# Designs tried in a protein design chat: miniprotein binders against q53ft3. Part 2

Target 1, 195 residues: q53ft3
Amino acid sequence: MFGCLVAGRLVQTAAQQVAEDKFVFDLPDYESINHVVVFMLGTIPFPEGMGGSVYFSYPDSNGMPVWQLLGFVTNGKPSAIFKISGLKSGEGSQHPFGAMNIVRTPSVAQIGISVELLDSMAQQTPVGNAAVSSVDSFTQFTQKMLDNFYNFASSFAVSQAQMTPSPSEMFIPANVVLKWYENFQRRLAQNPLFW
Key: E = the ipSAE of ESMFold2; O = the ipSAE of OpenDDE; V2 = 0.75 times the mean of E and O plus 0.25 times the DockQ between their complexes.

## First folded at step 7 (miniprotein)

Design t7 (at its last look DockQ between E and O 0.03; V2 from the best seeds 0.00; counts 0 for: pae E 25.9 > 1.5, pTM E .368 < .8, unsure alone 67.579 < 70, placed apart)
Fold by OpenDDE base, look of step 7:
Structure t7 (fold): chain B 195 residues (1-195), chain A 99 residues (1-99)
Amino acid sequence: as target 1 above (195 residues)
Amino acid sequence: MKIVIVVFSDDPELLERFREIIERAGYEVKEVTSPEELREAIKELVEEYGAKIVIVIVDDPEWLERAIELARELGVEVYTIRVDSPEEALKLIEEFLKR
C-alpha cells in the first residue's frame, strides 16, 4: 500500500504492518537523512473518507522513541516529501504508535503511517517545517524516484559476454531503460501530471 | 527457533490465552515477572540460541520502557508489542519474523 524513499537509497515498498491500520518503515542511519518521501503504491487506495497520518520516530539520548507528526497522504495527495533533518532534536508529540515500539540499533529511526479519518486528520497539527511545498515536492519526488529506479536497474547491467545462459529469464537491454528514462523526463518537464 | 517473551501483567486469563495461541502456532513462550528475569531471558536467547530478534509482549508501559532499555544495552533488535488479543499479537509476530 505504501512506499518510502530516501535519496541515495533503495525504495522501500514493504512496510511492516504493526496493526490493522498502522504501517512502519525502518530508516537506518537516520542521522544522515534530510528528506523522506512517503507515497502510495497505487495498488490499494485509502477507504472512502480516510487518509494516512505520517509520523517520524527517532531515539532520544536515552534510546526512547520520540514521535512527531510530519504530515499526511491521501488519495488526492498520494505522495509527500518531508524534511526530517531539523526534527532530530525536537519535542515529541501525541501519536497512535504508543502501543508498539520497534527498537533496533540507536541509529535506526522509523516512519509510521496511521490510517485515519480525514476529519480527524484535519484537526491535527504537523510539526513546523516538515512539509515541503506541494508542487515542488511532486517534481522532486518524481525525479528522485526515476533516479532511484535507473540506478537500481543499472546495477544489474551486464555485458553480453558476461551473461550466463538462463533460458527461463527475460532480459531487457540497458538502452531501453535509458530511452524510457529520457522520454519520461521530457514528458515530465512538459507536464508533471501527464501520467 | 522463534521465541516470544511474554511479560506478565495483572490479567492472568489474558496471559494464558496468549500462551495457548502462540504455542499452538509453533512458537516457544517464555514468561518473565521481573526486569531481571527479562534481562536473563534475552541474554539466554542471544547466547544460547543466537537470537538477533526478540519479541516482547507487554501490557504495562513500564515494561515497555524496560524492554527498550534492555534492547539498547544488549545490542539486539527488540520488538515490544501491546495488543488486546492473542490473535492480533500472533499476526504481528509473524510479520516481524519474516525479516
Scores: ipSAE 0.010, ipTM 0.181, lowest interface PAE 8.6, mean pLDDT 74
Fold by ESMFold2, look of step 7:
Formats: structure tokens, sequence, C-alpha cells
Structure t7 (fold): chain B 195 residues (1-195), chain A 99 residues (1-99)
């Protein structure tokens, strides 16, 4: 039902089912992992009114599992990228210029997916800034795309004094592009998932 | 952000010219001569060095499609460029890094 991807590793598509509504992926050597992608395989959708809460678990200093809510996947949002590097209380970040040949003991963490009611999921908040939801990344990408388009189109603007007759060409008044840009930004701010 | 440059060519003389120019500019280069070596190199750089972005330089159109396929298979952000000249490669790398 679910897949789990870590950069540089094979995609996991065979989650361990630990309960009727709970699925788990093992993440060996989790201290070297910064991001995890969780996605639906598309073979079995969630039942109506349900979705998946995604958790990250790592062993505490006492050996006790620590579970943290990363975010959600649903039929309408079937994949998400989660940052887990900030969730570890372990030995800290990699050192890019001095960490050569450091031996690390293997540590296994887990990604857990719990199938829950959407109403229940709406009442939960992910820990810190760990979740990289598709909504926030979509909004950020869309804003950058809009800025790029406006800057590109505006670079071709000409004044009335610079216009020459060209019977085979069409022109767009620059204010039309600006109006479209302002309207799109307003609609995106009101509903990031509008069509 | 950790960026690694992989040069893929089956021409040893061209590989050496790429390495000399790119390393002189201060970038780390890994040379490969086969598709199997390319796959292993990308996996190693991601897993051992924590590379987030890999730039693959190819000198042959036949290998371009393979490099793109490897990027999809490994699930990392890989940018593949085809160049015939080490100087052009350096210019593209510098333009990419400004982004």
Amino acid sequence: as target 1 above (195 residues)
Amino acid sequence: MKIVIVVFSDDPELLERFREIIERAGYEVKEVTSPEELREAIKELVEEYGAKIVIVIVDDPEWLERAIELARELGVEVYTIRVDSPEEALKLIEEFLKR
C-alpha cells in the first residue's frame, strides 16, 4: 500500500504490517538520513474519510522508542517528503570536511504509518518543522514560477514610442500580465490548492 | 549543500583534461568509464559523502539517456549535462552553482 524512499537507497515497497491499520518501515543507520519520502503505491487507496498519519521513531538514550508525528498522506496528497535530520537528539550533524572514515554503529529507526480518520488527523500537529508537506512546497514553487514568468514577460515590454508596425505579430499590453499575476497570487494565498 | 561532479566518458584522455580543468577551479571530480561504474559512483557519493546534488558530465549522447535513467532509479537530485569541452563544462557548472 505504501512505499518509503531514502536518497541513495533502494525503494522499500513491502512494509511490515504490525496491526490492521499500522505499517512500519525499518531505517537502518538512520543517523545518516536527512529526508524520507513516504508515498502510496496506488494499488490500494485509503477508505473514504481516512488517511495516513506518518511517524518517525528512534531509540532514546534509555533505549525507549521516541515517536514523533512527521505529517500526513491521503488519497488527495499521496506523497510527502519529511525532514528527519532535525528530529534526532543523537550525535549531531555530519561534518563535511572532517568526518572521513568515521565508524558509526548501526542504529535502526522506523517510519510508521497509521491509517486514521481524516477528522482525527486534522486535530494533530507535526513536531517542529519536520514535515515538508506538498502544500508548502507547492506554494513556494508556484510563487517562484510566477515571479520567473512575470520577470521574463516583462523583459519584452516595449513603450508606445518603441513600437513598429508588424502585421504578422500579436502583442499583449503589459498591464494584462500584471493583472493576471496579481489575481493569481491573491487566489493562491486564499486557497493554495485552487484549480 | 554538498555537490559532487562525476565525469563519465570512455575516453581516458578526455577524462584527464576534464579532471585537470575542474579540479583547478576547486571542484571535486570523480571519473567513471562505464555505466556500472557510474551507478556505483553515484550510490557511493550519496551514501558515504551525503551528496544532495550530483552533476554528471557526459561526452556521448548514448550515455545521456542512461545517466537520466540512473538518476530516476537512485531517487536523488542528479543534473546531467553533455559537453564536448572541459571549458564548457566548467562554465555550466559555475552557472548551475549560482542557482
Scores: ipSAE 0.000, ipTM 0.065, lowest interface PAE 25.9, mean pLDDT 61
ESMFold2 (binder alone), look of step 7: mean pLDDT 68; pTM 0.571

## First folded at step 9 (miniprotein)

Design t9 (at its last look DockQ between E and O 0.02; V2 from the best seeds 0.00; counts 0 for: pae E 23.4 > 1.5, pTM E .716 < .8, placed apart)
Fold by OpenDDE base, look of step 9:
Structure t9 (fold): chain B 195 residues (1-195), chain A 93 residues (1-93)
Amino acid sequence: as target 1 above (195 residues)
Amino acid sequence: MKIEVRVTIEDNGKTFVYTIRVDSPEELEKLIEELLKYIEEKGATKVKIEIRAESEEEAKRFAELLIRLFEKLGFTDIKVEIEGNTVRVEGRK
């Protein structure tokens, strides 16, 4: 039903179902994560009148999980981007996962999705600055993903003098990647849905 | 702080050289861990990592880090060379 995406990592489509209405994704090395995308896979919609409350959990200094409400996903808003980098020192909120004994590794954070009534969700207040607006969220996510790719690719750049000859391999100049990046950014700025 | 890392991988008679630039020692550690995982997945039997540090002391710290990582990956023959601010670690398995 749900997917989870971190820039620079493989997409997660296999959530652990810990209850009939609760799903959990593990996020290893969570300290390096700035943003998380939670999205519906499109295979199974929410039941009528229901949506998903998205929570983030990280271990505190004592190893105890701290849960915070990030925001919501619904049939009408099937994806959302959340900034979690600034939440790692925040205070916990009321959450539906507190009564559950979820086995976790201390170095691993978790994204929890609780399927709840829309009316109940409307009464909840997410932590500040976690939820990014839908259009802005997409643009921000795309930008971060592009930056991550560029940084990754550029880290492997070598001068011709430093290259080991490999006649069987093709090489792409770094400037080509840069030009692509700049063109993509320009197009994205003009129309976020240019593809 | 610009740290340059050169990784040489030998696989089935082919040599691959990667140059990585990092801004911090912490970033370097994470990057090396990821690289080593990648190398493990590729089944490389010989790996050489060269790091140009800002100081000899830093080079020694990186040497210790690399040794631990190579051991973790199952390399049994590990050679370490420190020359000035440059550390070279070669692992075989």
Scores: ipSAE 0.000, ipTM 0.129, lowest interface PAE 16.0, mean pLDDT 76
Fold by ESMFold2, look of step 9:
Structure t9 (fold): chain B 195 residues (1-195), chain A 93 residues (1-93)
Amino acid sequence: as target 1 above (195 residues)
Amino acid sequence: MKIEVRVTIEDNGKTFVYTIRVDSPEELEKLIEELLKYIEEKGATKVKIEIRAESEEEAKRFAELLIRLFEKLGFTDIKVEIEGNTVRVEGRK
């Protein structure tokens, strides 16, 4: 019914069903994982009036599971990406999973999906900004795109002495690109969502 | 609003298909970065990504992004189709 994808790993499509309404994926070496994609496989919907609450579980210093609500998947939102870096020391949430994972090794975390009534899900609040990728990751990607564009455009720069007449072609001075790049980086650092 | 992504990866004659829905263009861009890392590690030789965006303008932006990323990953046979708000990009090595 569900899939779980971590960058750099094979997709998991064989969830462990621990109850009629509860599904679990193991995440070995969870400390190296920053994001997890949880999705419905596409052919088995939730029953009407129901959806899935998605939890992240990691073992505390005593080996006891600590559960945090990441967010939700529903027939109307059948996939989501969750950031789990930075959650591995957060406080636990109320959760419907018992001590089902208490025998797991300390280095293995879990993604839990509980099929619940939509009305019940509406009363729950996910921890932090787990339901979306972090602003820092978006900022990093955007800055790499900016660097790539600037380097690409700069590789075609010519001096005025090298320029040939081309009446059907428009030119942009190279310092305009640099000025735009500097202004955009400054604005992005002040407010990564300014755009 | 949901954005629908269908990813088809062909590996050694076997086809793997993923259908993913995300709530925002920002989530989609980050998901694409993670998927491309997965594609590189898997060593896929043919990848098709279909995105149903919120608008035709957004679909064109994703097409440009996907083309550049496919080129960076060594795909040389890149085909792009845009139909309304849906973009399809296929890359082969």
Scores: ipSAE 0.000, ipTM 0.066, lowest interface PAE 23.4, mean pLDDT 68
ESMFold2 (binder alone), look of step 9: mean pLDDT 75; pTM 0.715

## First folded at step 10 (miniprotein)

Design t10 (at its last look DockQ between E and O 0.01; V2 from the best seeds 0.00; counts 0 for: pae E 26.7 > 1.5, pTM E .422 < .8, placed apart)
Fold by OpenDDE base, look of step 10:
Structure t10 (fold): chain B 195 residues (1-195), chain A 99 residues (1-99)
Amino acid sequence: as target 1 above (195 residues)
Amino acid sequence: MKVIVVIFSDDPELLEKAKELAERLGYEVREVDSPEELRRILEELKKEGKDVRVIVFVSDPEELRRAIKLARKLGVEVYTIRVDSPEEALRLIEEFLKR
């Protein structure tokens, strides 16, 4: 029913079903994981009016599991990307998985999916910054890239009075770069996929 | 390689079924009924150089904490089970033992 993907690792398609409505993936060496993708395999949909609450469990300093709600998957949103790298110091929340834990090594975490009513899911609050939109991530990256470029280019800016004559070289006014930057940002804001 | 399964449980019926399952899967089973006994057995087995898997039937958080702490200290894999039914527990045990 569910798959779990970590970049650079083989996809996991065999969740451990720990209850009728609960599934778990093991994530070894979780400290090296930044993002996890949870997705439906498409073989079995959620029952009508139901979805999946996605939890992350990591061992604390004492080896005790700390569970946190990452977000949700549904028939309408059958996949989600979660950032887990910043969660390692978070506080635990209530979770439906009880005291079930596989403690192999301190480096093993778990992704848990609990099949729940959509109405119930709507009342739950995921931990901050866990849910990553692909579009948002792209936008953020693009913005950072643009900023980096602008900063780099502007660092070479000189006034005409400061210029050394170089007849063989072409010069682009800094204002042109700025104009391009502003236009690009505008287009990106309108449609992140305009390119 | 003989893998020793240490089973900690406060449910005698489930414990018996778990033992039978483990034995059917080719494991030598050692039973423990307390964290202190678990520690003793694990230390002993470690000295013998045997591979050890621990299954803990958790009744309360304190027992779980103690078991995990012991496992961590000894570098032993521990599987803690808290499920709604004995049947589910046995299924999980089987999965764990087949890994």
Scores: ipSAE 0.000, ipTM 0.238, lowest interface PAE 10.3, mean pLDDT 76
Fold by ESMFold2, look of step 10:
Structure t10 (fold): chain B 195 residues (1-195), chain A 99 residues (1-99)
Amino acid sequence: as target 1 above (195 residues)
Amino acid sequence: MKVIVVIFSDDPELLEKAKELAERLGYEVREVDSPEELRRILEELKKEGKDVRVIVFVSDPEELRRAIKLARKLGVEVYTIRVDSPEEALRLIEEFLKR
């Protein structure tokens, strides 16, 4: 029902369901993580009048979980980006997960999603500065994607003297890829919302 | 698709900032002071059908619950957002518009 994405890692789409209305993702080596994207997988929405409260949990020095409310996902807001780099020594918030989900490994944190009534979610206050503008995160992801694509495509560049016929393959001049990259980057810098 | 921003709050700071933002983005803004006025606006918008996206910003949890209950009773598609601050309202409006 949910997905969890951390930059540089495979997307997680198989949440551990710890209760009928509660789901968790494990985040190994959480100290290296600055941002987490939580999103709905899409074909099954929340029931009417319900949504998801999103929490971040990390183990304290005794291995006890410290839970903090990051924010919300709903049918109307099915994805959100949360900054967690400033939360790893913060105070816990009131949360519905209880103490039963104790993290046994010092470097493993969790993202918890609790399906709750929208009325109940409306009474909750996320920790400050946890939510990040989607524009900033989209821009950062898009820049990394563009850089990755250009570097990957450039690794296949062949000089004119080294070109050989390959009837089953199409070729694109490298400067076309560069022009596309430069144009897209310019447009994104001018208006991150241009899509 | 026409977007109408309905602001249901008696917090004047939230109202002014949300109104300025919505107008800057070119959306129609409706300010309401009471649940009865909200009902009247939702009934009016229901006649326009599902091509209208309504965003209800509510700073009071009790008013949020009332807005959800009213929208459900009228069968109107309403996106109801509880807002703790004008800055959060700005963030949520921007995120909503990307979808």
Scores: ipSAE 0.000, ipTM 0.058, lowest interface PAE 26.7, mean pLDDT 63
ESMFold2 (binder alone), look of step 10: mean pLDDT 71; pTM 0.622

## First folded at step 11 (miniprotein)

Design t11 (at its last look DockQ between E and O 0.03; V2 from the best seeds 0.00; counts 0 for: pae E 25.5 > 1.5, pTM E .389 < .8, other shape alone 3.16 > 2.5, placed apart)
Fold by OpenDDE base, look of step 11:
Structure t11 (fold): chain B 195 residues (1-195), chain A 84 residues (1-84)
Amino acid sequence: as target 1 above (195 residues)
Amino acid sequence: GSEKPEAPKDLEVEDVGPDYIKIKWEAPEDGKVDYFLIRYRPEDSDEPWKEIKVDGSKREYTLEDLEPGKEYVIEIRAVKDGKE
């Protein structure tokens, strides 16, 4: 019924049904995720008068899940992009610095979809800045995805002289990645829907 | 004399990547800042703080060349040097 997409990752189309009206996707390494796309697969629509409330859950310092309402999907709006990176807030301190702990170690968060009455959904207030619904947002998402990949790949770049022999590994020249990136950006700029 | 440094408001993470963190913040209530001092280091690290000065008009900054997979502590302070 639902799919979940994180840039650079395989699409998830098999939600775990945890209740009659609740579905969950696991998001490994959620700290590196800026945006999530939640979408209906088109196989089964919502019943009349119903939609889906989309939640994000991450573990707190005690390992307990913290759920936050991101937004909604409906038959009329079968997909939505949500920013989840901005949901991490800094911690206040008594010293003159604002402090924030940024966890970048792999951890698992969840996207939850609750099938609810549309009328009930209308009474709920999503967390601020989570919903990204503009075309510009899509472009930004794509650009960030590309940048993320490039940054990731380039972080491992070494000179040939610095390479350690590893027969079990394949190596891609950095120039190939860069060329791909430039070409992709060019195509994206010309036609955002070229793919 | 330099005024007492104040902490910016609403420090948030805007974007996270393998080797970068983008942060955003709001200016203190008075809105006048000479520069923001950002200091950061890996969590539980004995390494010295890395420090960056950002213009007081800025409300966001991207920390780059970070170690992948590391947790970071980021601190930001609004500074008024009074050198006006």
Scores: ipSAE 0.040, ipTM 0.365, lowest interface PAE 3.3, mean pLDDT 76
Fold by ESMFold2, look of step 11:
Structure t11 (fold): chain B 195 residues (1-195), chain A 84 residues (1-84)
Amino acid sequence: as target 1 above (195 residues)
Amino acid sequence: GSEKPEAPKDLEVEDVGPDYIKIKWEAPEDGKVDYFLIRYRPEDSDEPWKEIKVDGSKREYTLEDLEPGKEYVIEIRAVKDGKE
């Protein structure tokens, strides 16, 4: 259902399912990892009204697991890039994995994905320095803004047969607005961090 | 490689709206850039710079959530191996 990619390593597509709604990837030699990509394979979507909360876990100096919320993936945002290089000494966050701690060697960190209700995910706040893409809320706002702008500009569209001569006015071909709309949507989908 | 990458070329404003500005630029000729840093703030302001990191393959970006009617100072720098 899920994949995990680290630069310079083979992609992991066989998550360890530790509960019906919880999946884990092991990250050996986690200290050399700066970014991790979590994505949906596209074979099994989340149930309606649900999504995935993505956590990062590493052993602290005492060997205790420290879990931090990185962000979210959903059917509308099926992949995300998370920066973990600055999190390896951070404070733990609220997480659903406390009852099912995964025991690993001290040099292995974990990426945990918990399938949760979208309403529950909206109440969670990722650690600030980990969120390289906070695309679920930003994407929603940006899509609304794109739709609003496109509808506004389109309401002024006229054909050349309808134009009144006005040499002091500037005009923009209507297709420029559509091109901008489509380009922005593609940029947002391709790189949620371009903002 | 201790030499910093060259600054981006031909920074231009491509589009301006009431609360956004789209800019574009050309990559430095050496082409070895990890990412670009874009900084902006209102002109003649003592406010802290806002900073945005953009992947080194990008040649355009739209600044958003700007205050309408204000002029902004925009700076872009290339970063390679952590050097600005």
Scores: ipSAE 0.000, ipTM 0.062, lowest interface PAE 25.5, mean pLDDT 63
ESMFold2 (binder alone), look of step 11: mean pLDDT 71; pTM 0.634

## First folded at step 12 (miniprotein)

Design t12 (at its last look DockQ between E and O 0.04; V2 from the best seeds 0.00; counts 0 for: pae E 22.4 > 1.5, pTM E .473 < .8, unsure alone 68.217 < 70, placed apart)
Fold by ESMFold2, look of step 12:
Parts: structure tokens; C-alpha cells; sequence
Structure t12 (fold): chain B 195 residues (1-195), chain A 99 residues (1-99)
């Protein structure tokens, strides 16, 4: 249902589901991470009237988890970029993950997604400065995200001789992905806000 | 690595198309009419060990939640896909298996 992307790393698409309505991604070496993108894969939407609250967790000096609300994803806004570098000494908040039995590793932080009613989410306040706050940071993260997306999409490429017959499906030549990638990089370098 | 496709959906047209496509691709197919049958099948597949990948088609979010709850209760690792088209679903299954 969800993906998690960190610049310079492979996309994570296999969240650990720890409850009916709760999903977790592990972030090893979290101290080197400044931003994370959380997004919906598009295979399974939220039920009508529901969305996802996104949390960040790291172990404190006593080894206890500290969870902080970063923001939200919904069917209408299925992706979001969060800054997590300033949260490594932040204050904990009320959250739905505290009672869950989640296996912890001392050097690993987590991104948690809780499926909740939209009305319930509207009453919650994310921690300050979790959203992207800099065009330079956005541009750098977007470039790394483009690199990761290209590598991800290219891993599905097959030669024409290896294609299976599927007349009801549409196909995109792998070179089209490369051309899109190169064009987007060039435009982004010349004008980071061209969109 | 043996692949078993489990179909848990109330849509008869989707069921028939998914069965035909999965059998054309040589995958073993199991149909499920109820959560109780899903439980029985997952328990049987647990006994076949970790050399089996289980892919569960679900038709809506309620069935998705039930499938994950049952899998967690039984300790069985599953992959679930909610789909509106058998062709797209089987294309996704091929991608997971070919990687």
C-alpha cells in the first residue's frame, strides 16, 4: 500500500504491517537521513473517509521509542516529503503506535503509518518544521529520488525477445524512461520551480 | 520457490479471469469463499514451509484487512494485492516473481 524513499537508498515498497491499520518501515543508520518521502503505491487506496497519519520514531537514551507525528497522506494527496534531521532530539507526542509489539533494533528508526478517519486526522497537529522548508533541500532530494526511480523502473526492463504476449496491455520502451529522466534533470537544474 | 495464487473475492467475473490467467502462467490457484477457508489454506501452506510464496488477491479493503489479520494470527508471510483487473494483477505478480 505504501512506499518509503530516502535519497541515495533503494525505495522500500514492502512495509511491515504490525496491525490491521498500522504499517512500519525501518530506517537503518537514521542519523545520516535528513528527509524521507512517504507515498502510496496506488495498488491499494485508503477506504473512503480515511487517510494515513505518518509518524517518525527513534530510540531515546533509555532505549524507549519516541514517536512524533510528521504529517499525513491521503487519496487526494498521496505523497509527502518530511524533514526528520531536526527530530532526533525532539519531544514525543501522543500516538497510536505506543502499545504495538514492534521489534526494535537500537540503531534503527522507523516510519509508522496509521490508517485513521479523516475527521480524526484533522484534529492532530504535526511537529513543527517536519515539512520540507528549503528549495535547495527539495532540489537535492528530488534529484536523488529521480535517480532511485530510474533504477527502480529500469530493473523491470526486458528485451523485446523476452516479452510475454499480452495484447490488452500497454508497454513503454525503457529508453523513454531514460529520456524523461534526462529531460527532467536538465529542467530542474535550470529552474527548480519550473512546475 | 513454489508460487500459490489465492483468490479471495466476491466478483465471479474477476475470479474466472484470474483463474484462467494464473493457470495459463502455470501457477497453482486456490479459491477462497470465506475467511474460514482462507485460514485453512494458509495453515496448510504453512506446513509446506518457507519455499512457498503466497499471493492473495483481494477485491476490497475489508478483505485486505481480514487477510492480514489472519496471516498475522497464523504467523504466515503473505503478499496481498487489491486489484480491479485480473490482467493488471497478474502483470504485478509476474514482476514480484521475476525479481
Amino acid sequence: as target 1 above (195 residues)
Amino acid sequence: MKVIVVIFSDDPELLEKAKELAERLGYEVREVDSPEELERILEELEKEGKDVRVIVFVSDPEELRRAFKLARKLGVEIYTIRVDSPERALWLIERFLKR
Scores: ipSAE 0.000, ipTM 0.087, lowest interface PAE 22.4, mean pLDDT 64
Fold by OpenDDE base, look of step 12:
Structure t12 (fold): chain B 195 residues (1-195), chain A 99 residues (1-99)
Amino acid sequence: as target 1 above (195 residues)
Amino acid sequence: MKVIVVIFSDDPELLEKAKELAERLGYEVREVDSPEELERILEELEKEGKDVRVIVFVSDPEELRRAFKLARKLGVEIYTIRVDSPERALWLIERFLKR
């Protein structure tokens, strides 16, 4: 139902369901994370009149989970970007996921999604500065993510003459990646929410 | 007839327990080792008009992604379980199957 994306990391599509209406992603090495994208996979929509409240949790100095409301995802807004880098020192006020024995290592934070009534969600106030609301900020984040991917992929680029035969391995020409990148940028420029 | 498809389990003991649980709940269990096999099974089950529920144990993210893509293509719901605890996994499976 949900996906979670951190720039420079593999996309997570397997949320741990901790309750009927609650899903959790683990974020290892959360200290290095600035932004997180939460999105619907498009396989299962929210029920009518419902959406998802997105929470961030990190261990406090005592190792206890601190949950903060980041924002929301809905059928009408199936993805959102959140800045979490500035939240790591905050005080938690809500425990929507309870003392669930989320295997907490000190270096692991969580993204929690609670499926809730839209009316209830409207009454909640996300923490300040968590939601990347501006198109510009979204574009910047997306560009950063794309650049990260391109840099990563290009680091493995070799000429055909430099290739070592590996019959079991598939290869993608670098020009394909570049074309994809260019096309993606064009689409992004036309519509930042083209996906 | 309800069919449960379990895919990408790296824990054979858990898989067996899950199978037993599903069977106790009146489900037919099919085990799938690959997305390609899943596609074949789902196509067969669709022809039979069976209600299918797919459970995926998270073992390989790439395989999981492939499964999701396939599921989306076929319009099938996939339930994913991260195996942190076998007991918890079984609990989740039970809840899923009772819905």
Scores: ipSAE 0.013, ipTM 0.163, lowest interface PAE 8.6, mean pLDDT 75
ESMFold2 (binder alone), look of step 12: mean pLDDT 68; pTM 0.598

